# VHH binders against Mitochondrial mRNA pseudouridine synthase RPUSD3 (RPUSD3), part 15

Target 1, 326 residues: Mitochondrial mRNA pseudouridine synthase RPUSD3 (RPUSD3), of Homo sapiens (Human) (q6p087)
Amino acid sequence: LGVRPVPEDAGFGTEARHQRQPRGSCQRSGPLGDQPFAGLLPKNLSREELVDALRAAVVDRKGPLVTLNKPQGLPVTGKPGELTLFSVLPELSQSLGLREQELQVVRASGKESSGLVLLSSCPQTASRLQKYFTHARRAQRPTATYCAVTDGIPAASEGKIQAALKLEHIDGVNLTVPVKAPSRKDILEGVKKTLSHFRVVATGSGCALVQLQPLTVFSSQLQVHMVLQLCPVLGDHMYSARVGTVLGQRFLLPAENNKPQRQVLDEALLRRLHLTPSQAAQLPLHLHLHRLLLPGTRARDTPVELLAPLPPYFSRTLQCLGLRLQ
Below, E stands for the ipSAE of ESMFold2; O stands for the ipSAE of OpenDDE; V2 stands for 0.75 times the mean of E and O plus 0.25 times the DockQ between their complexes.

## First folded at step 2 (VHH)

Design r09b (framework vhh_rezetamig_d1; at its last look DockQ between E and O 0.06; V2 from the best seeds 0.00; counts 0 for: pae O 2.3 > 2, unsure alone 64.8 < 65, placed apart)
Fold by OpenDDE, look of step 2:
Formats: sequence, structure tokens, C-alpha cells
Structure r09b (fold): chain B 326 residues (1-326), chain A 123 residues (1-123)
Amino acid sequence: as target 1 above (326 residues)
Amino acid sequence: QLQLQESGPGLVKPSETLSLTCTVSGGSISSGSYYWGWIRQPPGKGLEWIGHIYDSGSTYYNPSLENRVTISVDTSKNQFSLKLSSVTAADTAVYYCARHYEITYSGDYMDVRGQGTLVTVSS
């Protein structure tokens, strides 16, 4: 009974030649040239590049909520064909692994500001939070805290800024203009009473780090409010020209005769910031939505704080001026 | 005082086109300063931006609705309109027309809005 030896099947050791994929020369994108303003979106971003940038800008993900630190200059919405946050939300949702759930904007900083954008993949959560913010506003409870660097120091360390504001279309641009002593008619015609709280956190080199809490919402409210304090926001190329200086005293100039122009900084401030006049003319707005208060999980719970870190250019400015965010 | 009023059918059949008109009173659409938009709130859901139109006639739509949405303006009538084609039950919502200077879903940036009109999509 001859036990035929089962032939040992010679396992063909297919040496998987690890074809060394050529190390794609990461063309070291040349030193991101010393652009004095790090953290800005490049001009002429593709849609894909914006999605990647926004993905990288995610600072928190909790449940259905996605928190972004939006770069300065990115509009949330815009004109047809304009690259905006809203225009790339579907792709962003997909890139974040949200298959069938589209992100909705719950709260966002404006175009000219950097900082917090709150998104939700859950419509019910979005609705709840929207109601919360609306209620807070009605109750005059601040939920948003902005950081601003101002050219100039407010006369008071803290206070309230109240102003009636209107939107005017001047030379193809929408400008927010304060209205002195608004009549009832003015209010009916679209003039809005606005309110912000401010607190000076630090001062140095003729500048201030200011926390701003808007209690109302209006286009460019915080910029105009700071102009009314004769301390325009650094990088405010729209409204800074409304502050004049005569013999070292600042005063408010009429809107009618003072068109938007690039902010002009004095030589001392330019030196302190290590900027040329041409660079200063490109200085981004130093207005950052830094903190947002959300409702607690339970009605009696302490509010949840969302934070967005300061953008690099903003931090640089603080460093140059010797200002610290406490 | 500027007032906005939605008008249109409260009931639309599936696959049909929802048509709404917003009538603006107490002001002109041709101000050049604002967007004229539509938002909706489905039952139990948050506000959803549909789109807006400029006084120039330029439109921008929510990408999720872009292929189905048309917003138009009639400056002579001081009205702007919404058309939403191929409606389904998912399009059941309270629809609001609004004037705004920036779009936010919080409603905080809505300058003026209508009272809203419920549109139900049902066979």
C-alpha cells in the first residue's frame, strides 16, 4: 500500500519588486516668500485648493458640529462665480467624510474678518443653535467676541458703542454710514440702531488690542464702531479714511467727502510693524471672531465656548506691538 | 417701512414647479445695496438658504438646489420670484422672502423678511 508522497508544491516566491515609486520631488515650493502676512489665502485659489484649505482650517469636530477658523478675506457668500465658503460646502462635506449629510452654516464671520465658522451636518442642531443665537441677540446677550487691533487707543478701557447705521451705495460699493440723530422716518427707511461692547485688553505703540462684542448685526458694524471711537481697525482700508488727525488730535470726517482709501499708517507704526508703506496698504483687516458661546447640553448647563486661534499675521502684529491676548 | 410679503400656492404636487412671489412695499428693490433672497425652513429643520438676486438680475443659488431654482426680479412691479422645479416631499417648508446684506443661516443678517408661507408638497 504505497503511500505516494504528495509533491511539495514549490511556492513561487513572487518577489514583489517594491518598485521604489520615484520620490516625487516634492518641489519644495520655494520659501513662501517673506510675505509679511502669513495665513492669508492665496489669490486665485482653485476650488479644490480652497476645500483643502478649509479642511485644514477645521479646529473642532463635536458630534454634528464642525468648527472652522476661516481665513480673512474668504466670503461666506458672494456673486455668481465667486469662490466662497458656501460654494464649496458640498465638497467640504464630502472631504470631511460626511456622505449624505451636507454641512449647513450656523454662524460665520464675515468676509473681511477671520475666525469662527460654525457648521452643522444636522439640520435640527443647526435650527436649535440658530434659535439660540437669535434669542441671545434679542435678550442683548453677547455670544460672539471679536479681537481687533486698532490704530489708536480708545479713550475708555471699556464701554458701549451705540450708533445708528445705514447702508449706502456709493460708487459701486456698499458702505456703512453712521447717522446722527436718526429720525423715526430714518429708522423706517432702514436705519438701524446698533450696539457693541468693547474692552481694551492691551495697549502698546499707539495701538490697542480690543475685544468687541456685537449685540446687533449690521454690515461692517465693528469697523464703523471703531472708527467712531477714532481708532480704526488695523488693515481697515474701507473706513479708516474717515478718521483724520490735526495737530495730534483725531476727529471724525464726514462720509460724503471721504471715499474709501488704503489705510495710512504713521512712520513710527510702520517701523514697529516692520512694514513698508506698500506692504501696509495690503495689510489684512485685524478683526478676528475669536470666541463663540454655545448653549450647554442642558438648559442649565454653562455655555460651551468655541475658540479660534489668531491667524499668524494677527499674532505677528501683536508681537511687533508688544500686545498680549490674556 | 419696508415690508415683504410672500404669495403663491400653499399646495404643490410632486414633480411640479413651486412658484412664489415676494411683493416689496415701502421701498424699492432697485436700491443696489441689498440682496433679495429666499430662505426656507422645513418642518423640524433649520433654515436653508435657497438663493438671492441682485437688483441687476444677477443670481446666486444654493448649490444643492442650483439646478432646480430660478429667482427673478421684476423691478416694475417691485417683486421678485422663486421657482423651484421638480418638487418632492422634501421641499415642504415655510418659505420666506428676505432682504439682506449678507447671507447667514442664523437669520441675524436678515434685514427684512416676510412672514413666510407654508408650501406643502403632496400628491
Scores: ipSAE 0.216, ipTM 0.671, lowest interface PAE 2.3, mean pLDDT 86
Fold by ESMFold2, look of step 2:
Structure r09b (fold): chain B 326 residues (1-326), chain A 123 residues (1-123)
Amino acid sequence: as target 1 above (326 residues)
Amino acid sequence: QLQLQESGPGLVKPSETLSLTCTVSGGSISSGSYYWGWIRQPPGKGLEWIGHIYDSGSTYYNPSLENRVTISVDTSKNQFSLKLSSVTAADTAVYYCARHYEITYSGDYMDVRGQGTLVTVSS
């Protein structure tokens, strides 16, 4: 199938409205104050504070491999001068005692998600693993499993989501847009056929805990794939507005007419989550790279499974909704 | 050690086509599942991705440039090329050829770059 690399940009950078807030003042308005989501990165982190957070996020070290549990919202790559995972790797390497060895990113959860990051201090190991992941993708063999909480329950308990996707510039924002019945010309012009597998693990309170396995690479693929199932990921403030409801039935709205908006949850769901509408507009994306399969050290060895624990806000959501990971 | 080397003219007149070639040594274009592509940095600006070509010949271009960009590969010479048509002064930049591989499922990638070559568009 192949893979489509995308241009660098700010990701969610233009969806937020410019807000004029009182400076130096804070007013509490909810039962838990204004910070109900534990486990998020503080805003305004310094470079050193980010290095400290990432060092604390190490979940495994084996030989040259270092495994992190990346916080939601941390970009992996970016423009020069931006604070990103890549930008602090030298300081992280030094803080982990790797001397002059540089850490290389092998695989990572993207900016909007949380979860596994696999780093290597050995270039040969990094290259071997990259080839492994490339061969797995070409063989349609999944190696990554995400967990997501969705607003809505997919009609099938498991299945495949296939969609042709493109990037569209809409009012200066890069958005992922599905393409109906793409032509050969569309494919040559950058439209990509995408594929994900999903499995519903649990349901409760009108929501689902879903495992997602991407078989292709595309910007916001998993978020848009769940929108196409009429079950947006909880905390999806880019694409959830594409799902409308009339008389209790959900349907897709045209992507061109439904620009990013803060996700709106119904009253019953807000009560289950113990959130005000203002707090719900701050929900982090509930998309977590939970599991990676690696090749064993020898050809005949079974694959090694790397796991990243769910973030505290994710676990709280599961508890509020009566969902459990199996 | 994989090495990438840009070659081509450093001066191009407006409305003409900018043409660059990247020679790959220490590795083969056709033996991996990598993307081979071009990045540029205009004066005072950040890096801008131009496009990639997969060893199968499939191409992927920055939407802002796609009408003017052609990237091609010659596996027998272990080279790949950039053509950017209808250039203006805004296309003045340092151009890098690169090998890319994905590191996320949302399209973030890492690159191995050449040294870069300055291309100036002026009369």
Scores: ipSAE 0.457, ipTM 0.741, lowest interface PAE 1.5, mean pLDDT 82
ESMFold2 (binder alone), look of step 2: mean pLDDT 80; pTM 0.819

## First folded at step 4 (VHH; framework vhh_gefurulimab)

Design a11D (from g19a with S106D)
Fold by ESMFold2-Fast, scan of step 4:
Structure a11D (fold): chain B 326 residues (1-326), chain A 123 residues (1-123)
Amino acid sequence: as target 1 above (326 residues)
Amino acid sequence: EVQLVESGGGLVKPGGSLRLSCAASGFTFSNYAAAWFRQAPGKEREFVSAISWSGSTYYADSVKGRFTISRDNAKNSLYLQMNSLRAEDTAVYYCAATPGYEDFYDSHEYDYWGQGTLVTVSS
């Protein structure tokens, strides 16, 4: 037992070139270990391959509860004929030895994000937990914590992001669009007032590691909320183009210019990430459902914490930028 | 005031068909995702089918191929065509609608609900 004290002069005057280990940068390894997007699902994955990948993504099993670390890009529900988490639940249940009780989704990270998916083989448990999550969120007690890496550093270290959002069909795509000062008519036409909490946990190389806690549910809410903070999420090829910069000053572009466009990163950030412009255009969304709080099994029990480790590409990005999750 | 009103429930013999309707009023239905959920006596509420505001449809495995969800935005209405009905389809069927929710399966994320319509499948 015991503790190690911190040095009084930690970090000052330590620049000795032949004794310093480079830190906070991605070092090039062998060809296979230099993959910037390790952890992504292969393109054109078969149904059987998806089930195998999801079985390998199980991070916890506790009674009827099965927790997955969902890869980025996998939708929970999808268009007709699309391969989705929901569509493979019967096969996944069989693969996990749960043939008598099919898994159902309790809580999941959305399509574009990676991270926690909570499944239950018991319908009563699923219903109880869904009620708990919704009630907690509406009582402004967040149970879900996302990690995101942003292009830019929010002006405040923490706060609330409030925005009225609507879905709009623009140029062949469905987009989430903010609405200023929504009227009662706007609300009746599908505009929803949304709320998220954010906290900056680390900064480096003009980027921030941010924790996000949504207190409402709306398509692309967290991505759009960060755009409204003028700090779009890395890999956001849908909404990042809404943030413009002139002489170092950031501003929100008008709604008419809300077209999906592959994110363009500046030269300094590309060098820091060891990415070419074409590779950066394929960067996966750096938004990860990292933590879920579950109620205890009894009224007096402490809450249970579920954690999904960051995907390899996300961890690599943090390492390149000198950011720590802590 | 926002309302969803279900109709079309009733007693049907196994193998029969029934069409449920849901009439929306007080809001612009075309901008909302809509879904059917059901709850059998003594059981939890179960997802049946959903339709996005853009018309994409989603089904629970237990009803896929037998049920068809559709919407008529001009009439502010949602429909569920139920074919090849089975005893296990017996439940109260609920219409639900919400803006901006794209995962569809979680009943607790829907903002507006109907009162429900009873469907009994028995001989």
Scores: ipSAE 0.655, ipTM 0.850, lowest interface PAE 1.3, mean pLDDT 84

Design a11Y (from g19a with S106Y)
Fold by ESMFold2-Fast, scan of step 4:
Formats: structure tokens, sequence, C-alpha cells
Structure a11Y (fold): chain B 326 residues (1-326), chain A 123 residues (1-123)
């Protein structure tokens, strides 16, 4: 009946209530402990559910260009029969009101990273963009900027990381292995000299928020480059074990002695992240394709910037560590 | 220093078959991702087929079931067996290869390219 005066808190009645943690917590907590990583794709996703998730992941649509914010763990290409971005592209095209074969992928990062995927419904536009990216790479002009959270702080605030890398098949897994002083035979056998630029944006709790710009293309390049800086990416369960620690001092272990192993975080970091060791072993890779530079409509125009928001789990990690993007 | 040379292109009737070859000079295919791209007259370059470093094969929907990609490491050559050819398959076919690449779909990420071989499907 009518407007009621707001009663004052009586104390005993309020204290007797057992309420669930209020909404807005950076960590979702269920009655018995829930998954703390929001923004991950369900493991048992159907083809139709994947198309729905990708349609919901559209962050920009301008003329023939469609930009997605790809979730971590979704491969762009994969084994026959595997659910990949490429395999569902016809259904995605139709869901966006386009013809089945109209969309093509212009640029994206691999399975383990999240972030920008650039699609085009116009073959001429896709070709123009591919030529732009090729020219920029040849001119050593970065067009892609990744964000990463590292375990450890790089000694320099910015710089270049150079390494000769090779793919090696070890125990059923394809691994990226650094090669010192590659010979002509090594290059002939698939060793590539790789280059990335890095910049430390923020530091806190023994961790860093780092921007990474690859100028060469190689599987797991950014993860391995950070390992070589003794600062592995959080959630890197493939290469982080190559960094050893004795009495607080970090060093590289020989690659042939380091098989993929779930990342182990120290006690202080687990406390800051509000994670158990078991939960930390499931931490998604904190590597996100955050920014792409595109050519302007005319050759004289300033490049256009595309941005993908950080995944919820990534933002949570930054919040827990007191790190801020710029 | 490194080079790819395509061969085997030519004129073929609809429903016919053709095998393209790509010979590598200055490097070996065994540790490279390798792919075939094509460019039809008045069109842009498109993905046709790829073989990953690990030997997995991939095909564009338009060629799936008709084309087969293979690699012979002893001969240092990449092949594309094209069956049931259609007029729409008329294009210059390019061989491409790059080390350490697992997402073999993007043309701009390949380091090495051949000059192309013309395939014309016409009656």
Amino acid sequence: as target 1 above (326 residues)
Amino acid sequence: EVQLVESGGGLVKPGGSLRLSCAASGFTFSNYAAAWFRQAPGKEREFVSAISWSGSTYYADSVKGRFTISRDNAKNSLYLQMNSLRAEDTAVYYCAATPGYEDFYYSHEYDYWGQGTLVTVSS
C-alpha cells in the first residue's frame, strides 16, 4: 500500500541471513566452488552453439569488414572434423545475412590466444588488406599489438626480442624450440629467425602487463619470446616450465628436457589471484590480440585502429594484480 | 636464395584431371607448411589446399573431394592432384611455403612463393 518508509537495519534479522556473495565480484563463486574464468567457450560446444557464440562476438561491422573478438581455445584451422572458425564460416556468413561463401578470414591469431579476427565479405577488400599486411611486415612495421600478462617483470621497459626458432615433434606434440647460432643447414631444415617488439605497460605483484608486436610469423612465437625473457605468459602450460628458479633467480632449462607441463605459480601469486594450484593449472593463456592497424580508405589517410576488449578472465587477472591498461 | 617452381599447368576439358607439381630449391618441404593458392582472371587470390608441417591436409570447400594435396620429401616436391575439373577452376595456381606455421590459411603469412602455373578448363 503506498510509499513505505525504509525501515532501519535491526541488526539481528540482517545478521541471521546467509546471503550469496553480491553481484559485481571479479570472481564468480558457486556454492561448492565454481570456475573462476568467465569468457571461455564451453568444452562440449555444438556447431550451432559455436556459430551463435561467434555472432555474439562481433565487435565491429563496417561495410564489407566484420571484426570478431575470438575466444581463447578456438582454433582458426584444425584437423578434419574439428570445430574451427574456418569450418563454421559458411554458417556464420548466413547468420549475418550474407551468402554462405561470402565471408573470408583476412587475419586472426592462433587457437591459444584470444582477440581480433578480421573477416571480409568482399574479395577485393580482403586482397587489399592482405597486400597491406604483407608490405607492412616486409617494412618491419607492426600492424598487430597483443596484450599479455607475464609471470615476472622484464628487465627492460621496452625492446626487441630476436630468436631463431624451429618446430620439433616431441611425444606427439608440436613444440617451438629456440636454436642458437643457426647454420645454413638449420635454415634449410625450417629454422626461422624471428623478431618481436615488447613494451611494459604496467607492473604489479611481480607481474607485468606487456604489449607485444610480432614482426615475423612462427607458431607460439610470443609465448617462447617471453620465456626467453624469463617472464612466461600466465596460462602458458606449453612453455612456462622451461623457466627454472633457484633462490629467486630465474634461468632457462634446456628445451629437450622440458616437456609441456601445467604452469605452477608461486604461493604469493596464487594468493593475489585468489586461485588454488588446481585452478591455476586451468588458467587460460593471457595472450590477447588487442589491436590491429588497417589502411585508411585512401592511401594518404591515417591508419584505422581496430580494438578488441579483453576477455573477462583477463580483466579479472589485471584487477587482482592491480594492473591497468595505459 | 630459396625458390619454388610450379609445373603441370595446361588446357583441360571439364571433367578432366591434371596434376600440378611444385619443386623447392634452396630448402626442404619436410619442415615447412606448404599450400596451393589460385587466382582466376579478374579475381583475387584464394586458398585452395594446404599440408601442415605435421602432414595434416586442408581444402577449400569448392575443391573438397576433387583435389588432393601431397608431399614427397625425397623429391622435395609438393603436388596437387586435380580431378573432376570445372570451368570455375580456371586460374593461375601458386605454390607457397613457410617454416613454423600452423594456421596455414592466410596468404600474407607465407614467406616463399612460386611464380604460378596456368590451368585453363575449357571445352
Scores: ipSAE 0.583, ipTM 0.813, lowest interface PAE 1.7, mean pLDDT 83

Design a12G (from g19a with S107G)
Fold by ESMFold2-Fast, scan of step 4:
Structure a12G (fold): chain B 326 residues (1-326), chain A 123 residues (1-123)
Amino acid sequence: as target 1 above (326 residues)
Amino acid sequence: EVQLVESGGGLVKPGGSLRLSCAASGFTFSNYAAAWFRQAPGKEREFVSAISWSGSTYYADSVKGRFTISRDNAKNSLYLQMNSLRAEDTAVYYCAATPGYEDFYSGHEYDYWGQGTLVTVSS
């Protein structure tokens, strides 16, 4: 209840309540602080180099279960001849001492996000896990938790984001578009009512570290849901342009008139991130599948937690903004 | 009222061909990703093939080069052309569809499922 001295000692233990957002943390010289694009896949990778990178990205291996920390920008599936996770699974399987057809994908983060990919060498295990994820989603129990850094701070510290979404082909690009008051006909034609939970973990420098839990599956759902909160994800060069500003006030712009363009950050945020506008235009999407909950050995056992560490560029962004994952 | 109805299953000799059809009823599926799964007696449900709403395709390694997935949005129909059939292809084949999802793999969640059609490959 009285005035207490400002704690400055390194202490014997660090208490969470004593950890405050540091000022100017990104100004320190260091490998991680100086590399805005560290952790991205090199351009023009060969198939063999991709297999090597994925083998190095294995974060856990327990019996038939193999867990990868997928880099941002790698597609899971694609067109014939395209270099994707699925296209190199036979080579990856062999590199891990398995037969070519043994590994199958149970769950993965999408192309633009980084993070957890769950593989199994056992079809029975894969089937059991897929049923678990499906049943949890239908019961509205989240099993996947994403971490995102947003431009702007959501008005609520936590909540639900609900939106009807459709896919639309605009100027040669497939885009996710919100639909107001969808009709029954709209739903039957592919408009889906989507739901995500969000929680603000930390705030600083006009940005937020947010946890996102999708309860429905739709292309670019989490990016568009944050746009609808007027807080686009950092590195979102597809949908961030739908958030406009007039006299400091943010508002949503129509999708049809605001096509994809490289994200523009204000000068204060650029200074805080130690980025030029050109560098900011190349920032990877700061959306990472950080945690998956797996079923315990018995149906009523507590779930097992599976974690993927943040990419170096993501950790650098958090350090520059003074944000901490609790 | 929303349903997928499979047809075209039957008995075929090894090395033969068969074409499965899946008709969407109660909805238009041009904006839906669609897939074929199969389940053999005593085995788990297995991914066979998927097609995105934009026409991109993917196949399980066990069927690649033998099976071809295709769609006809004007007829609200999905097809699986099965060539060079083997005894191990014997299974109940299920059609599945989901709106607005572009990634597709063996663990994928689909919102709509058919009742299945039996394919038996034996001499």
Scores: ipSAE 0.553, ipTM 0.798, lowest interface PAE 1.9, mean pLDDT 83

Design a12del
Fold by ESMFold2-Fast, scan of step 4:
Structure a12del (fold): chain B 326 residues (1-326), chain A 122 residues (1-122)
Amino acid sequence: as target 1 above (326 residues)
Amino acid sequence: EVQLVESGGGLVKPGGSLRLSCAASGFTFSNYAAAWFRQAPGKEREFVSAISWSGSTYYADSVKGRFTISRDNAKNSLYLQMNSLRAEDTAVYYCAATPGYEDFYSHEYDYWGQGTLVTVSS
C-alpha cells in the first residue's frame, strides 16, 4: 500500500552482509588525509614548496616556452609581499636550469581558475605571442577554451553571453559587477562590454559540463557570465549567491543585497557529489583553462594546440555527476 | 576620446636617471590596470613594469631594483622612475591601460600611447 518494497533477501544474512559492506565515510575533522579534494595546493605553503609544486606542474617545455598546469587558488599577481606565481618566477626559473633568463607570463587564468599558464624565457617570443592573442581576440577568433561545471543546465546548448562589467571594491573585496545600459561616461570610467561563447558538452544530475571561450578580457568574466545565465560555476563562492530561487524558479538577485557568500548546493547534488555542506563550502572553483591555440607560421596555418589535464578534484566531480569531457 | 600621452623621455648618460609620465585624457585610472612597455629599434615590444587597479606592481627582471612604477589616480597619471640607466634601456617607452584586468602582464591592453624616446648614450 504505497510502501516502498524492502529487499526480498532481508534477514540475518542481510545484516552480516551490510556490516561487511565497505564504508568510505570521511573523518569528522577532515585533517590528516581524508580530504576529498585531491590536486589542491597545501595550505600555508612555503616559497620553496610552491616552486617544487610548480616545477611538478610543468606539462610542456619547448624552446623558450614553458607551460604549467596552474593549481586553483594560486594568484598570478597580488599585493606586495603576497606569495604569487609572479613572486616565485625567479626561483622557478633557477629550478628549471635557466641562467640569466627569467620566465615571464605570456598568458594565464586568474587566481580562482586552474589550468594553462604559458611562460617564456624569451621576451621577443612572449611579445609576439601576446600580440597574436590580442589580434585573434579583436578578430573574434577564440584561442582559449575553458572547461566549467555549472550548477544548473543552460537553456541553450550553445550561444553568446554579452554583459557590460565593472570592478567595484566592496568590504575589502574586489567584485565584478554587471552594469545595465552603460552610458558613454560609464565606458570611459572603466565599464567594459564583454563577450564569451559557451557550448554545453554534457549534462547530468542537474549540472552541465560547459566549454567557455572568452573574446574579451575582464576579471571574473566567465564566472559572472554563467551567473547571468542562472547557471553559476560549481565552487563559485564570489558570485553564485546572486542566483536566487523561489519555488524552483531561478532569478538574478538585486546587486544591493548580493555580497559574496559560500555557495550552497541542494541536498540531491550534495548526495551525488558525496559532500557535506561544510565540504561543499570549500569546493574549489570548477573553471579550468583546458586548451590554448598557438599561432602557426602564417595566419592561415593550422594552430598548434596546448592542453592541460583536469585537476583530480575536477575529474572526481565529473565522475560523480556522470559527465564526460569528450 | 580616450588618449594616453607619454612625456619625460630624452638623452641621458649611462648611470643617469629619468622620470617618465603618462597622462590619461577622456577616462580615469580608477578601474584600470596600467603598464609600461618598451621597443628598441628592430626589436619586438617588451614588458617593463605594471601596476594593477588595486596597486600591485610587477617588474621585468632586467629593470627590477632600478625602475619604480607608480600612479596617482587623483592626477590621472602613471609614472616610471628610471635609475641607473644602461645602454640596453634605449627604447621608445609606451604606456598602456585596460579596464578590469587583474593580470596586467600581457600585451592585452585596450589603450596605448604613442611612445616617448629614451636614449642612453655617452
Scores: ipSAE 0.480, ipTM 0.769, lowest interface PAE 2.2, mean pLDDT 82

Design a13D (from g19a with H108D)
Fold by ESMFold2-Fast, scan of step 4:
Structure a13D (fold): chain B 326 residues (1-326), chain A 123 residues (1-123)
Amino acid sequence: as target 1 above (326 residues)
Amino acid sequence: EVQLVESGGGLVKPGGSLRLSCAASGFTFSNYAAAWFRQAPGKEREFVSAISWSGSTYYADSVKGRFTISRDNAKNSLYLQMNSLRAEDTAVYYCAATPGYEDFYSSDEYDYWGQGTLVTVSS
């Protein structure tokens, strides 16, 4: 299991006093209060620096399986020349004492989310896992559980979110757009019927900690599914603007009239999070691939649970809102 | 009926070239991401290359610089130009397509598949 190293009991200096910092002008030098948000990749990272960051993000290594806790904002695949997980796999393999082309990606959280990445140095192991995930998908059995913090509280404590989604080019960006009552022609034109399960784990300060289990795969599915529940994910600067409010009632706004814009949080929530509006505009997406279920060693064995710890900014948000994952 | 049909496979000598084609029918191919996967005898299916609906391309490191993926939406076709072929490129090559998938590398996320075309690299 890959966890934070336990502190060594060796020095008196390990006691961080709850004392006023020297010269009372600095409020944001703490690990969770610093800007940029703690746990994000540095800007303008070199290829070598990215490999070092990913090596440091290894949370588990058992036999051929290597598990990473991917930072938010790192794409799995990308444009030619772009730094992506896939583009640095040869260097990462070598840094872990493996051959250059030995590691392959089995499963990964998408660019905008953080969390679990499952790699294998053994093709047979990767194949077994791939067949397991394929079978689970066909049986509509969830294997992936995401954690999200939402602006607003879903009306139901748990449920299913079903939506037909399409990709549409709007004002120079590619966006995921819901389609009502898709025809067979719509399906043949790329509209996909999508499904996610959700469960509210905790609520506080007008926000919810939600577990999300996608049963289909589509670009930005979980973000858009929460928008359709009128509870956009914190840090969702692409889709949150589609939720409008008039006279205290929330409603869905059409995509063509509501371009991507930095999420605006109300004053009460900003106070709870100890953020200014400008800082909230830089909030990373609070969507984390927290848990993956893997097959046991034998066909009838209980599935094995693989966990990725929450990034520091995510844990800070939960603490500020009084929410616990447990 | 939604179909993907591969062609262009065959026997080729090391260092040679082949061009694989995949003909899509029964759907609007231009709105789909498409990919090539391969499976060698006794080995597992592996990612080779993908192309987004907008034309962005992605390659496995083992084929980068040797293979080129392309699409022709007017002909509802996907292509894989394979150059500098090696014995380890011997495999059945599969065409796959799916709407809305961004990460491209995982075979279990593709909705539609062809039956495959055999490529043998041998002297």
Scores: ipSAE 0.636, ipTM 0.842, lowest interface PAE 1.4, mean pLDDT 84

Design a13F (from g19a with H108F)
Fold by ESMFold2-Fast, scan of step 4:
Structure a13F (fold): chain B 326 residues (1-326), chain A 123 residues (1-123)
Amino acid sequence: as target 1 above (326 residues)
Amino acid sequence: EVQLVESGGGLVKPGGSLRLSCAASGFTFSNYAAAWFRQAPGKEREFVSAISWSGSTYYADSVKGRFTISRDNAKNSLYLQMNSLRAEDTAVYYCAATPGYEDFYSSFEYDYWGQGTLVTVSS
């Protein structure tokens, strides 16, 4: 639907619009090549096929501003020669008729997330938007709202999640690890105090639809923050294994469990989602950059809202669980 | 108390070389993502090069093959080796760093910035 004006108070608690989703009409996934989930990129995509997919993912275009709904699993940056959003920007620019004006990335969700990518063919527009985001971040005003489906229901309906996080290289993988009591030395050595706001939008079948607003920037922050709430994001095959259960009680497992492993869902949830354990092990991360707030044309104008519709697999999950989002 | 200080800027002729340094105090580059950005007179700030926490390097297309980013953990410094300099490389060069950042395309995601060092490429 594109960019729309919103009230100055555009955080949690503003008027919400929700679309009702039918209950009990959850379908098994149709054919998707080798994957059971609709909306995922096919395996072994060529550069040309990726550009075509990204062109089809354009959700808004106003002047130099191009907004994509990025598919899950596409990295923004990567090694030389890797197929990434950044690497195909020249071809994407050509496909959109921007002959001499190459698109640059203003803001995007990470590889495992789906959702909004803000691109600009005008360096001045990109700079203006980045200054706006910098100012909002310093003022602790959220500009990005993610939607997530969690395994488990947070104890509070709204709140703040605070955690000191560090990057650690474990068994050939870079992982985000929480630090319980960071010293000044820890902070100087790369530990960052991180903050996110969360709000539970709906609950059903032991799961929650939550909105997440990061107020700090850190790799995998939102996934780890939900793990710390003992409610890992569905499809989180990196961090979900850090949450264990004993006799129905959830708790954070010791550091020995910090290795990535495919998420295991209980039998009741598998039944509700109409998935086998093998299919659930391929479930894409249900973390979607749904909303971005942009500055109005004039200083006195209300901020404008960019929205990315949920990917088909995400909508299917919500329908199976009886959850609703606008 | 976290500070970045750039040095090594100056006047150089087209085709010449220059090495910029960025010294960190209050943290170590080995545990941070770090980047170089530049801003020419009358232009917007643009990405030049970045080095990830794990040591992977990234370059803007305009400097690819001419510039090399590196860091020295012992000296707690970030470097930008600039070769085959062009008039259009004239700009104030800024050092930036942040813990735990995974992407390098956007300036607003960096927590710490230096005050800049001027590079002038002129005959």
Scores: ipSAE 0.621, ipTM 0.826, lowest interface PAE 1.5, mean pLDDT 84

